# VHH binders against Protein BPS1, chloroplastic (BPS1): the designs that were tried, part 11

Target 1, 306 residues: Protein BPS1, chloroplastic (BPS1), of Arabidopsis thaliana (Mouse-ear cress) (q9lmm6)
Amino acid sequence: ASSISKLVPKEKSDILTVSWMKQAMESLCETHNGIKTLITDLELPVSDWEDKWVDVYLDISVKLLDLCNAFSSELTRLNQGHLLLQFALHNLEANSPQNLSKAQSSLDSWKQHIVSKNPRIENCRAILSSLVQTLNLPKVKNSAKGKVLMRALYGVKVKTLYISGVFAAAFSGSSQNLMYLTVSNELPWAQSFMEVQNTMNAEIKNIFLSDGLTVLKELEAVASGVKKLYPAIQQGSIDPISLQPLKDSVTELSNGIDLVSKEVDCFFKILLSGRDTLLENLRSMGASTLQATSPKKAAGKNYRGF
Key: E = the ipSAE of ESMFold2; O = the ipSAE of OpenDDE; V2 = 0.75 times the mean of E and O plus 0.25 times the DockQ between their complexes.

## First folded at step 4 (VHH)

Design f4l5 (from f4 with Y56S S100L; framework vhh_7sr4_2; at its last look DockQ between E and O 0.57; V2 from the best seeds 0.00; counts 0 for: pae E 4.5 > 2, SAP .6685 > .668)
Fold by OpenDDE, look of step 4:
Structure f4l5 (fold): chain B 306 residues (1-306), chain A 118 residues (1-118)
Amino acid sequence: as target 1 above (306 residues)
Amino acid sequence: EVKLVESGGGLVQPGGSLRLSCAASGFTFSNYAMGWYRQTPGKQRDLVADISSGGSTKYGDSVKGRFTISRDNTKNTVYLQMNSLKPEDTAVYYCATDFLGWELYDYWGQGTQVTVSS
């Protein structure tokens, strides 16, 4: 059975890897799709929704879209950095003094690029904070199905918020985005979640205490590889064999970023589709109500005057 | 309406066997993981056994080798075969479904009492 405990990798060192990120995002996609399935199974049409339920869904969905956009932008930024690495590797392979100089410049540019801040990622804190402020389990009166739905939405919100916080922390290089959520004890999974959160956050904090350029494992591997090559670059001679570890790391990073990007895009589409569906249903309901309230124009009995 | 109804509980001697059943309704049964939990007064509810929609099973350490969870999608029913029962197995047993597949939403039945006593 799938458990929230699956968020914790077998190896703690796998936390904040691109592989982990992919899996976490994939899990979000699955969870959100699961809500759609649940709604269908509950046979709870939007027409039966209380306004507050609709508001909750619309509020969370738009904010999550914003987070997705931020994450996508950061992944794109990392890919741009990849181009600098690729250019550097190409020049390193040429192994001429001029090419080595160009390679060094490109690597320096890459370092500067990686340490630069992304305003969209920085804004994630505000979005996350806003979502946390509204993190409550709504009381539903007189609707058993509504109660089930709200509990499900609450769970989804908790999961999404936590994972998004981890992403924001990782991308920003700041542990300030890391969430410490409090979940209602009324829910049977609350204790399990808290344990997972504590375990994950403890490990993530340890990663942040490391002396690396970044907290992303694959990106750090690239940085380390670059660092190892600098002496040879400065000496004006590079062994082609010595480039292979960096090449491998760069490739692994690139592939990982692409996979994460695909999952983020998937999540974005799921959110957008859900939102659009809800809005469409609301529009259709409004139209029906307007049609129902439109007084049947009393067919004026054309009193044909005698 | 989502409904889980447990049955099959009762009093049994140590070393005896019971088979619990949980009849589910109000959702597409085959899409969701099902589980059995147990709780004693004053203690937390613990996982006894879980079965995924695909049929993968998980067991609590204390019941491994003695209990077997199974499901029949045609009957919308999950079963817990309990063999070699011990006094320590005395608890209220609850059937549950995980609607989100990550234990973030569990719907619970009312429970059935299992008492193992000489």
Scores: ipSAE 0.393, ipTM 0.716, lowest interface PAE 1.3, mean pLDDT 89
Fold by ESMFold2, look of step 4:
Structure f4l5 (fold): chain B 306 residues (1-306), chain A 118 residues (1-118)
Amino acid sequence: as target 1 above (306 residues)
Amino acid sequence: EVKLVESGGGLVQPGGSLRLSCAASGFTFSNYAMGWYRQTPGKQRDLVADISSGGSTKYGDSVKGRFTISRDNTKNTVYLQMNSLKPEDTAVYYCATDFLGWELYDYWGQGTQVTVSS
């Protein structure tokens, strides 16, 4: 059994939960930290890298940072809806005709807020498409360490692309962001990944065919509770006990969004740190080359300038 | 240069024992899980045993109780002690490491032949 198979939860109903998204992002954090450790453990300083290895690393990291920004933006947007839900619950507890009217208005605003498009999420398809177009297992000549690193980066890219595609599909409410990645069969993890992808994509597509307001389970639980409350609002009387399931689902949603947000932030920091370290190493190589060249340029200028 | 070099294979009678060794170099051995796999012609590679960086072991069903995996991080070496050998254990035995940490071994040695026959 492989650790990548843990992306498929025991119960398929756990797919597209905020809890699953937290676990998926934790897994990405571990995977990307593993690449940093691998570079160190191979004793493969950037000075020994081919230019195309640098290009692969930088391309992946830049685009993944953009995806993290999009995901954090959407999580923040969803969390902003919490104020509308709390205002509604407060007015439902007061339970006068005036308060029930305010509650209904706030709940209607929440629904409109949740289904609104986020421009940063809409851009995720372009980012993911560009990463897929450059998804290849590069040839590495006469460097066993380079071959190990490039195969590892390829696997990391595949895992990250797939999970990011699922996040983008979930946040956009559109299966158009859901990808089917074809990977090289020569890789020992390829068959396990393809099985995970087939299982996950089939269930995700079924969820998108449902008639719910959203495909995120915790959001849909809140939406369902809101929908069930509308008849009582129309009748002009709310039983406080009947509010408790909605209160519980709102708390669960808020806690889940916060946990996913923390993991996305952790992932962003790992990506940024790895990118900054690589760029610092590249600048020190350029500075060293420039300093070796600079004395000759200065001597030439001084000779001609004097 | 990353290397995994297996040794200790050979011809042995049923009921006999062999000890396989795999010398690793070119990476920080102690940080990575190591494994032994075997392959007979026309079949896929089967897990024989693996050992985590922390020493946790796992065995294939057909070798439990007969084979023991161990590692010596000071020598960068993983071992497979094979006891009570049977003709069905005849295969090429490969040493492997899991650089990705996905429990799917992604770097392999050249292999060593083990033959168990009367």
Scores: ipSAE 0.270, ipTM 0.705, lowest interface PAE 4.5, mean pLDDT 83
ESMFold2 (binder alone), look of step 4: mean pLDDT 82; pTM 0.827

Design f4r (from f4 with N31R Y56S; framework vhh_7sr4_2; at its last look DockQ between E and O 0.81; V2 from the best seeds 0.00; counts 0 for: pae E 9.1 > 2)
Fold by OpenDDE, look of step 4:
Structure f4r (fold): chain B 306 residues (1-306), chain A 118 residues (1-118)
Amino acid sequence: as target 1 above (306 residues)
Amino acid sequence: EVKLVESGGGLVQPGGSLRLSCAASGFTFSRYAMGWYRQTPGKQRDLVADISSGGSTKYGDSVKGRFTISRDNTKNTVYLQMNSLKPEDTAVYYCATDFSGWELYDYWGQGTQVTVSS
């Protein structure tokens, strides 16, 4: 119960921070690596897998890769916005009427950029919905090891879907992407998960009710900083000291985005590696079966005719 | 097959001590977190103590300072030393392991009864 609880930050205000996002994604990486370890420990080779297990894994993995790509694209988009901020800050430091005008234009462009929608993020809802539709605990017959594996995979899927849903909601600025998962009551951790989900979702909803430009805390800090500077920009005079809070916020956002991006990339690689390993094993099994079924061409006894 | 077998439960006087053991098999014991839970009839299972694969421990508030969880990886066994037992500690104690990798205990033993009574 303690690990699920780790998703809940000590301070509720830390939900949907870049720090939280990093930790959440890192946790996914660890969780998925743990499944690989489990498979090894169970000594359950792919050859012993039921076809349905393989299909489920392949389906889930490709969809998760798509989610990772969407998240990566959004992080890249945010980084592009960072360039606009840097340009604005540079012009603000110059503090000439012409530079202030350029700065204002750049900040306006940044605002427009931030409120724009990312089609890849918008598509996350469909992907997540598809995964939720197949969120069931498979019944495993005649395989004790298989049962262990499927239960673990189910847990991993639940965690992954929930966190991915939070990411999708945060990046889209829409609470509609927030997941309310129903977990099988057969699992001992089900109640704990539901409690955490309820707590987290309630807080996230509260964040969405805020009058901010975005739900990401660090991004909102930048937006707030920009808003505070507009009057001075319009007056044609900026105190250099007044720029420091915005500079700090921009730096914090940039660093945070980079860290989240690295974790998303890590997760992508883990998923890809797992998928590739499975496919390779399947190919090798197929080849072995084909070799086994290839009738030993009876060495035609060359009856050397007398 | 994954198996968790609890032992060491029984009847004890208030203020007494018990040591529970859980023997694990069917997986690489040293790689997974282990935990003790307890349940009374009609109530939910509550965490008593858990220990990570690395040896980090966590305790329920009601048992802090009285109970100690430990593990012996060479024996594939997790232990719960229970000291200064109280009537309120009466429950079925379950051993659990986390295969999901995120400290969700999804496999449980059959449990062992602990009764603290005068």
Scores: ipSAE 0.237, ipTM 0.642, lowest interface PAE 2.0, mean pLDDT 88
Fold by ESMFold2, look of step 4:
Structure f4r (fold): chain B 306 residues (1-306), chain A 118 residues (1-118)
Amino acid sequence: as target 1 above (306 residues)
Amino acid sequence: EVKLVESGGGLVQPGGSLRLSCAASGFTFSRYAMGWYRQTPGKQRDLVADISSGGSTKYGDSVKGRFTISRDNTKNTVYLQMNSLKPEDTAVYYCATDFSGWELYDYWGQGTQVTVSS
């Protein structure tokens, strides 16, 4: 019924899946591309922007780029574990006492790797808190088109902050990174968003109360499969048929991480391109303003200042 | 100037029909999702129907099968055909557009009254 209810997956079991994360990031890419199109459609070039809007855009964009770098760093770290899993699977198939010892060592290293903390993810809390402190609907003077743009950017910021907060909580393994955003009641969608947020946050917190090694569902599936193999490794004999479920879950995890990584890279490029375009337009405006208003140029004062 | 102007509301008997129109100006209409929402006094606005830029439609449960949303990108207009009207359909109907691209429907017209009574 709610226009934002699509953020909540149909099945609660799909919350905190890598598949959901790929879809969420894909949605952010589309949303941020839409802002570029809106600016064009409103015929509101950056030359018509108030300095306050420029400052808001630049602050938000650099912080979102920092979040993307943190997320990419964590996805890369998780993907590095794939080699340890593949080495372990190879040795489990060989199934000699020496090979089982190597497999167990590699699986132990993988577990240690997965539970280690990424300092860049732990820093996301500070970045997100900074963005929340500036989450407001700016007042726009004498520009109906500017008001439309600022309202659209506010909605985009809310979506981006909430999804980024869920990513940060999932990657950190801490529900303390899960954001609760309060949004302007002036907007007709505010109550619907708050209800969606309450539903999502409640389920995410329940997942954090589980006994799993990690809250990422595909990663936990691998971890569970590994745990189930330890008795057989200690007994010195592995049934090769029993390895197939673990192989399948390892493949699913690796493919999912690749897809999320590509969408985070896409989002990074969209943010960077928008930021670079704004900065290039500001330099062109500054050069034009300097040419038109410079006393040294206009007044005919003759010296080489360049 | 961005404007959404609703028209076509009025008083109608139960079982009757109305067609609402929303004329849009000041933006590239064909690129944005459009929607109709309604509000009774003291309640939040409810989704009646929306239509994507590509023509995909979605309806509220209480109006499914009775109401049809459509758009004409050459006239920058979105329509709501309302059939088999019931007293429960009495509300102010708002045209809205989603500039955020997240189905938040950030911009609304002033609304048109629809009253269904004997």
Scores: ipSAE 0.012, ipTM 0.490, lowest interface PAE 9.1, mean pLDDT 81
ESMFold2 (binder alone), look of step 4: mean pLDDT 84; pTM 0.843

Design f4v5 (from f4 with Y56S S100V; framework vhh_7sr4_2; at its last look DockQ between E and O 0.67; V2 from the best seeds 0.00; counts 0 for: pae E 4.6 > 2)
Fold by OpenDDE, look of step 4:
Structure f4v5 (fold): chain B 306 residues (1-306), chain A 118 residues (1-118)
Amino acid sequence: as target 1 above (306 residues)
Amino acid sequence: EVKLVESGGGLVQPGGSLRLSCAASGFTFSNYAMGWYRQTPGKQRDLVADISSGGSTKYGDSVKGRFTISRDNTKNTVYLQMNSLKPEDTAVYYCATDFVGWELYDYWGQGTQVTVSS
């Protein structure tokens, strides 16, 4: 099964879990690191790159950084929601009428927080669309190594766009961000990718059709737990044992978010490092060219006039 | 230049054995996963077996227990030992490299014909 097949969990219900998200992002990190390794292995210095390749890399890298920032922002927002949950749980444990009222208020605030929109996530659609518009397999002339590199980069772009689209869809709660990419049939893996994409997208769409507050499984578990406790809160009596499922769900969500956040940060750093390396290499080449074109000041033969 | 060259194909009787070899050049062989695919005319190319850079192997369901993929990093070669061959195994066998670790094999050899016929 192609690594793309690894994106399809064994259980379809595991799609859009924090665990899946972590793995997907981790996979992106590995893929992008792999490209760096490939570049090194091909011994294709930046000086041998066509300007077009450089431009494509720079454009893509900036946009991907923007996506990472958006994802990080959303994860941070979710963590802020976690604080509301913690406060609610604390008050629920106290089990006084005043504390129960505070808990309810906090849970209400949490619900409102979760359903709120993140402008950075909403902007992901535009970024993704822009990247898709430039999704082409560049023709490389007179460079066998260049051809290998461009094919690899194309694959990386496809994978990155697809996964990013899934993230954007999940975080926005909108299936409109879900990507339907068309891959060049010249590539042997094109069919496999299309099959995986179709399978994944079909399942994701089914998740979006669910009556849940959110499409993230662990977040939905928390929401469900909260919903189950509301009657008891309103009655003014909570069994401490009844809080354990919610506590567990909250903990699982928090841990999952932290793991995803770490992977997103890793991805960000990889992208930034790659970009910086390229820019540094370009600067160094420019400096060398300037030095080469600097006319050797003809050492003026000081004709000491006799 | 990146190059994959398959060898070892041929005509064999049902129940016979073949060993395919793929010699790789133009890249650091040990860093990348290698795979064998097969294709019959008019059909899709299917995974026969792959082996990671670390030596983990995966097999198609139809060849499990009969075929074995291995690699020799010192020779930059991946092998496919095919035992108990069946007429259904008749195909062009391709060697492939996964440069990006996606198990999306993006570079392929020219292929070698394997024919299983009485």
Scores: ipSAE 0.449, ipTM 0.750, lowest interface PAE 1.1, mean pLDDT 89
Fold by ESMFold2, look of step 4:
Structure f4v5 (fold): chain B 306 residues (1-306), chain A 118 residues (1-118)
Amino acid sequence: as target 1 above (306 residues)
Amino acid sequence: EVKLVESGGGLVQPGGSLRLSCAASGFTFSNYAMGWYRQTPGKQRDLVADISSGGSTKYGDSVKGRFTISRDNTKNTVYLQMNSLKPEDTAVYYCATDFVGWELYDYWGQGTQVTVSS
């Protein structure tokens, strides 16, 4: 079996971590930039594209932008909980009965904050389902270079859909957003991908069956540290040494969320720039083609970009 | 035209050596990872070795220490040196390139037969 090490981490519980999410998004950035390089290397400028290739690109890119916005919104929401955690830590350090009561209240608020629903994440299921409905390997006639490009775009779509499904499942806390993609048998990598998907999905579903507060490892680490402090809060005293694991997990969470958010923003910019360039080229190509090859038509009726 | 052409296969005795070559054309070879995969009848294609654009290598467990992958970006060629060959190495060997960038190797050559038999 061909292992795709970037998709399957060494430790199975590392699948739903912000570290893995950062690496996955970073790899998507590389993959989407790589399509641009491939187009250049194949000498296939947009002017040589068939309309169905353009439609595939445009459909994928706009829906991916919507997913990025949803992911960024959730990452921002999770990071906003940092203030509640910092207030709680300050009061736990002070360690008086009044301070412990304030810390408990702030930690309870944080718990409610992280499990609340984000409407933009709730909508990701519809976006992903729409992308899956158009997941096909189009036949490319009389163009060996076009066949290479379409196979590459199909692979990019498969990888992006799967990773986005894992993100959506992790952020929603629901395995309903976890995808099972069936890929074209024509592709030599298809079975290797199916094996990776089966391995990752099995582990993700195991995490969803656990009794944890959340499925994101770094969030659960903070939640677990909070839970361990409840008896000491009820007893009215906290050993200061016992706070350090919680402090460490809060720092790890905040740093990890910042890193993932940066990569999601990078991916959004790559998608937006590529989409704007394609639409600009189509408008210019349509105007040039009409002037060079077609009889004149009534003004305002014939342009591609609109 | 994107093209991957394998050569160097053939019949060899156990313990022998072969060197496979894959000539690439129609794309900027130095930008992409290259790999060798093999397939026995009725089985999926298995990773033998791959090499990144920067020269980093990875090997399948059954060939580690016996096979060496290398590339020559000036000749647009990837090589597989196969030493200490065993009957289990009998397969069709495919050269592949990873245009997608996730080590899924989305484009493949026609393959070359390697047979290890007395």
Scores: ipSAE 0.216, ipTM 0.628, lowest interface PAE 4.6, mean pLDDT 80
ESMFold2 (binder alone), look of step 4: mean pLDDT 80; pTM 0.812

Design f4y5 (from f4 with Y56S S100Y; framework vhh_7sr4_2; at its last look DockQ between E and O 0.47; V2 from the best seeds 0.00; counts 0 for: pae E 9.9 > 2)
Fold by ESMFold2, look of step 4:
Structure f4y5 (fold): chain B 306 residues (1-306), chain A 118 residues (1-118)
Amino acid sequence: as target 1 above (306 residues)
Amino acid sequence: EVKLVESGGGLVQPGGSLRLSCAASGFTFSNYAMGWYRQTPGKQRDLVADISSGGSTKYGDSVKGRFTISRDNTKNTVYLQMNSLKPEDTAVYYCATDFYGWELYDYWGQGTQVTVSS
């Protein structure tokens, strides 16, 4: 059993870290796997679903797949920047004048790469806004099990919207992308969520006010280490022992990004699998319904074939 | 279909005891966390206690040591034993289940009134 308060890191300095992002994606994977268990435990097979429940599930899942693609694109872009860092570190260790010149050029390219915009991330705001426009708790009549499912999907949507909004803000480097969700006050967790959101958003905005190259903690640690090396590069001599803190930061960042990428891919697969299963069940029911209601030719009056 | 039915509420003197029960049906009870919340007029609902599917318990600060939550998976029932009752415990008590698993407690009973008064 997960607590809404576990979204908030124990240390506020861990907000906007790649490590937190990995843990947040793990939590989303667990949440979405739980929907399959819930459907089974409610004994609510897809054949008993209303069309509007199907529409809610399909709309949420397709937009989340689009967000996963955007996040994977940005993580890939950040990893490509690490190739520039690896090349720079190699040349710093060689420590000749021509190698130091190559290293400085590569570090300059890395800084330009990191601050460049990713159009896929810029599009995330449109996707998130679309999901927010449909963020409502639908009323369900004549099905207590349907009401349970729709309330669970609403909670899933709120959780994933907020976490995805934080990801989009972190990747875009803009606090203007933070989500300020208002949730149905009929739900017992609504106040607790609003308190968590207010706490998290306040700390995230404070991080955006800081004077740094980026807001991602592990990426900023690398940027800071690079900045500290520039005087020595310009003086023409690097102490090999002084490189180790930067090397450690680069390794930590690269490993963290790989782990987040794995969890985003896991989440994508969970969403896709659930969506494919639902669509296959709908095709099977449609084929059975079509056979049972195959158009009957009446003497030229009411035939509707398709 | 899905039902949560509370019972055991009533009027009790300060220092007294009550035992609330919540009968559940329409789902696989043993897979889900259950909880008790209470609401005083004009305030939001507060957590009183919850119990995981595995039996782990959590309590609100104002009731620790006085209230005990338990469950009987063979009867699909969750209980709240309330001892050393105070006038501040007067509220409507709701049974809830957490189908989502993020302590959302997304399904509720109708509630039962507990009144602690001389």
Scores: ipSAE 0.005, ipTM 0.368, lowest interface PAE 9.9, mean pLDDT 81
Fold by OpenDDE, look of step 4:
Structure f4y5 (fold): chain B 306 residues (1-306), chain A 118 residues (1-118)
Amino acid sequence: as target 1 above (306 residues)
Amino acid sequence: EVKLVESGGGLVQPGGSLRLSCAASGFTFSNYAMGWYRQTPGKQRDLVADISSGGSTKYGDSVKGRFTISRDNTKNTVYLQMNSLKPEDTAVYYCATDFYGWELYDYWGQGTQVTVSS
């Protein structure tokens, strides 16, 4: 069960870093692409799918798209905060009383911005809850390929829900979004997953118990850097050398956010493509059925009356 | 139907060697990672070695340097070369495949018994 263990970083302190988030999202992309490959390999045309399989896929895919949109919106919001930081840094470098005042105002605005709630992220809990309620391993009768597919989809759903829950918790700053999933004991990887989940959740909870402004490590680093500069700002004199740690933290955060954003976009595209493919196949089937049921207009033998 | 059939197990003396084979059918072998697990009565099944579709390998700590996993995509077969066998290596060895693409092994063979005894 080595792959699920990859979610656990070597250093536990690396949980809820932008680096970890990137890797987690990348892993989702790979996993979902793997399912696509599996479907192709199984040679299981949509026509052979039970209606329930189609419904499950369509329901899950829409909800996952909504989650992606929420995550993307939060990343965008964080990037907007970055602009405030850049403006502040620029004014801090000027080191005049007027510029320092502007810098302080910008930093205050940034703090307010960071602690503000994103309604899209808040809605993630409802989406995740809905998905968890339907988290079951479907029993497939009389289809060996169908069984393989359903088990795979179940696994993917579990992984996706867990990671999405971690993202939702991190972005919302609320541990209430953290998922404790129960996986069917019929699956050989169930125990491994549960162990990973327990380990990860324990560490995440510890992070939430910290007195920081945020649970994201790189964002907290920025916050800490800002906090350290306030006394100097208030005194009206800043050493340019003292700005470098904040500059570095801001840059690291920005770069990390961009990388996570790219992976979220990738995931979104994968989901959308999968859904579109399924819908297209369904439409084509419907058209074929309609063509098959279209009574061959009996070529009216135009009895040209002699 | 997905099928994994292990072979090559048996009785061997300490320090001896065995080569296990797993013949796979019912899926495109080259697309998926393959692994070997082992289990003793009353214990959990442990990873011995796995090999990705791309040929990347991973080994359990207890077998590192002694065992080698390989695959032949033309034969739809994964192999486990076991050298310098120890009594502690006595177990039922199972072949497994990862259909999920994220190293969760879901399908298993029937297993082959390996016994290392003087």
Scores: ipSAE 0.180, ipTM 0.605, lowest interface PAE 2.1, mean pLDDT 88
ESMFold2 (binder alone), look of step 4: mean pLDDT 82; pTM 0.824

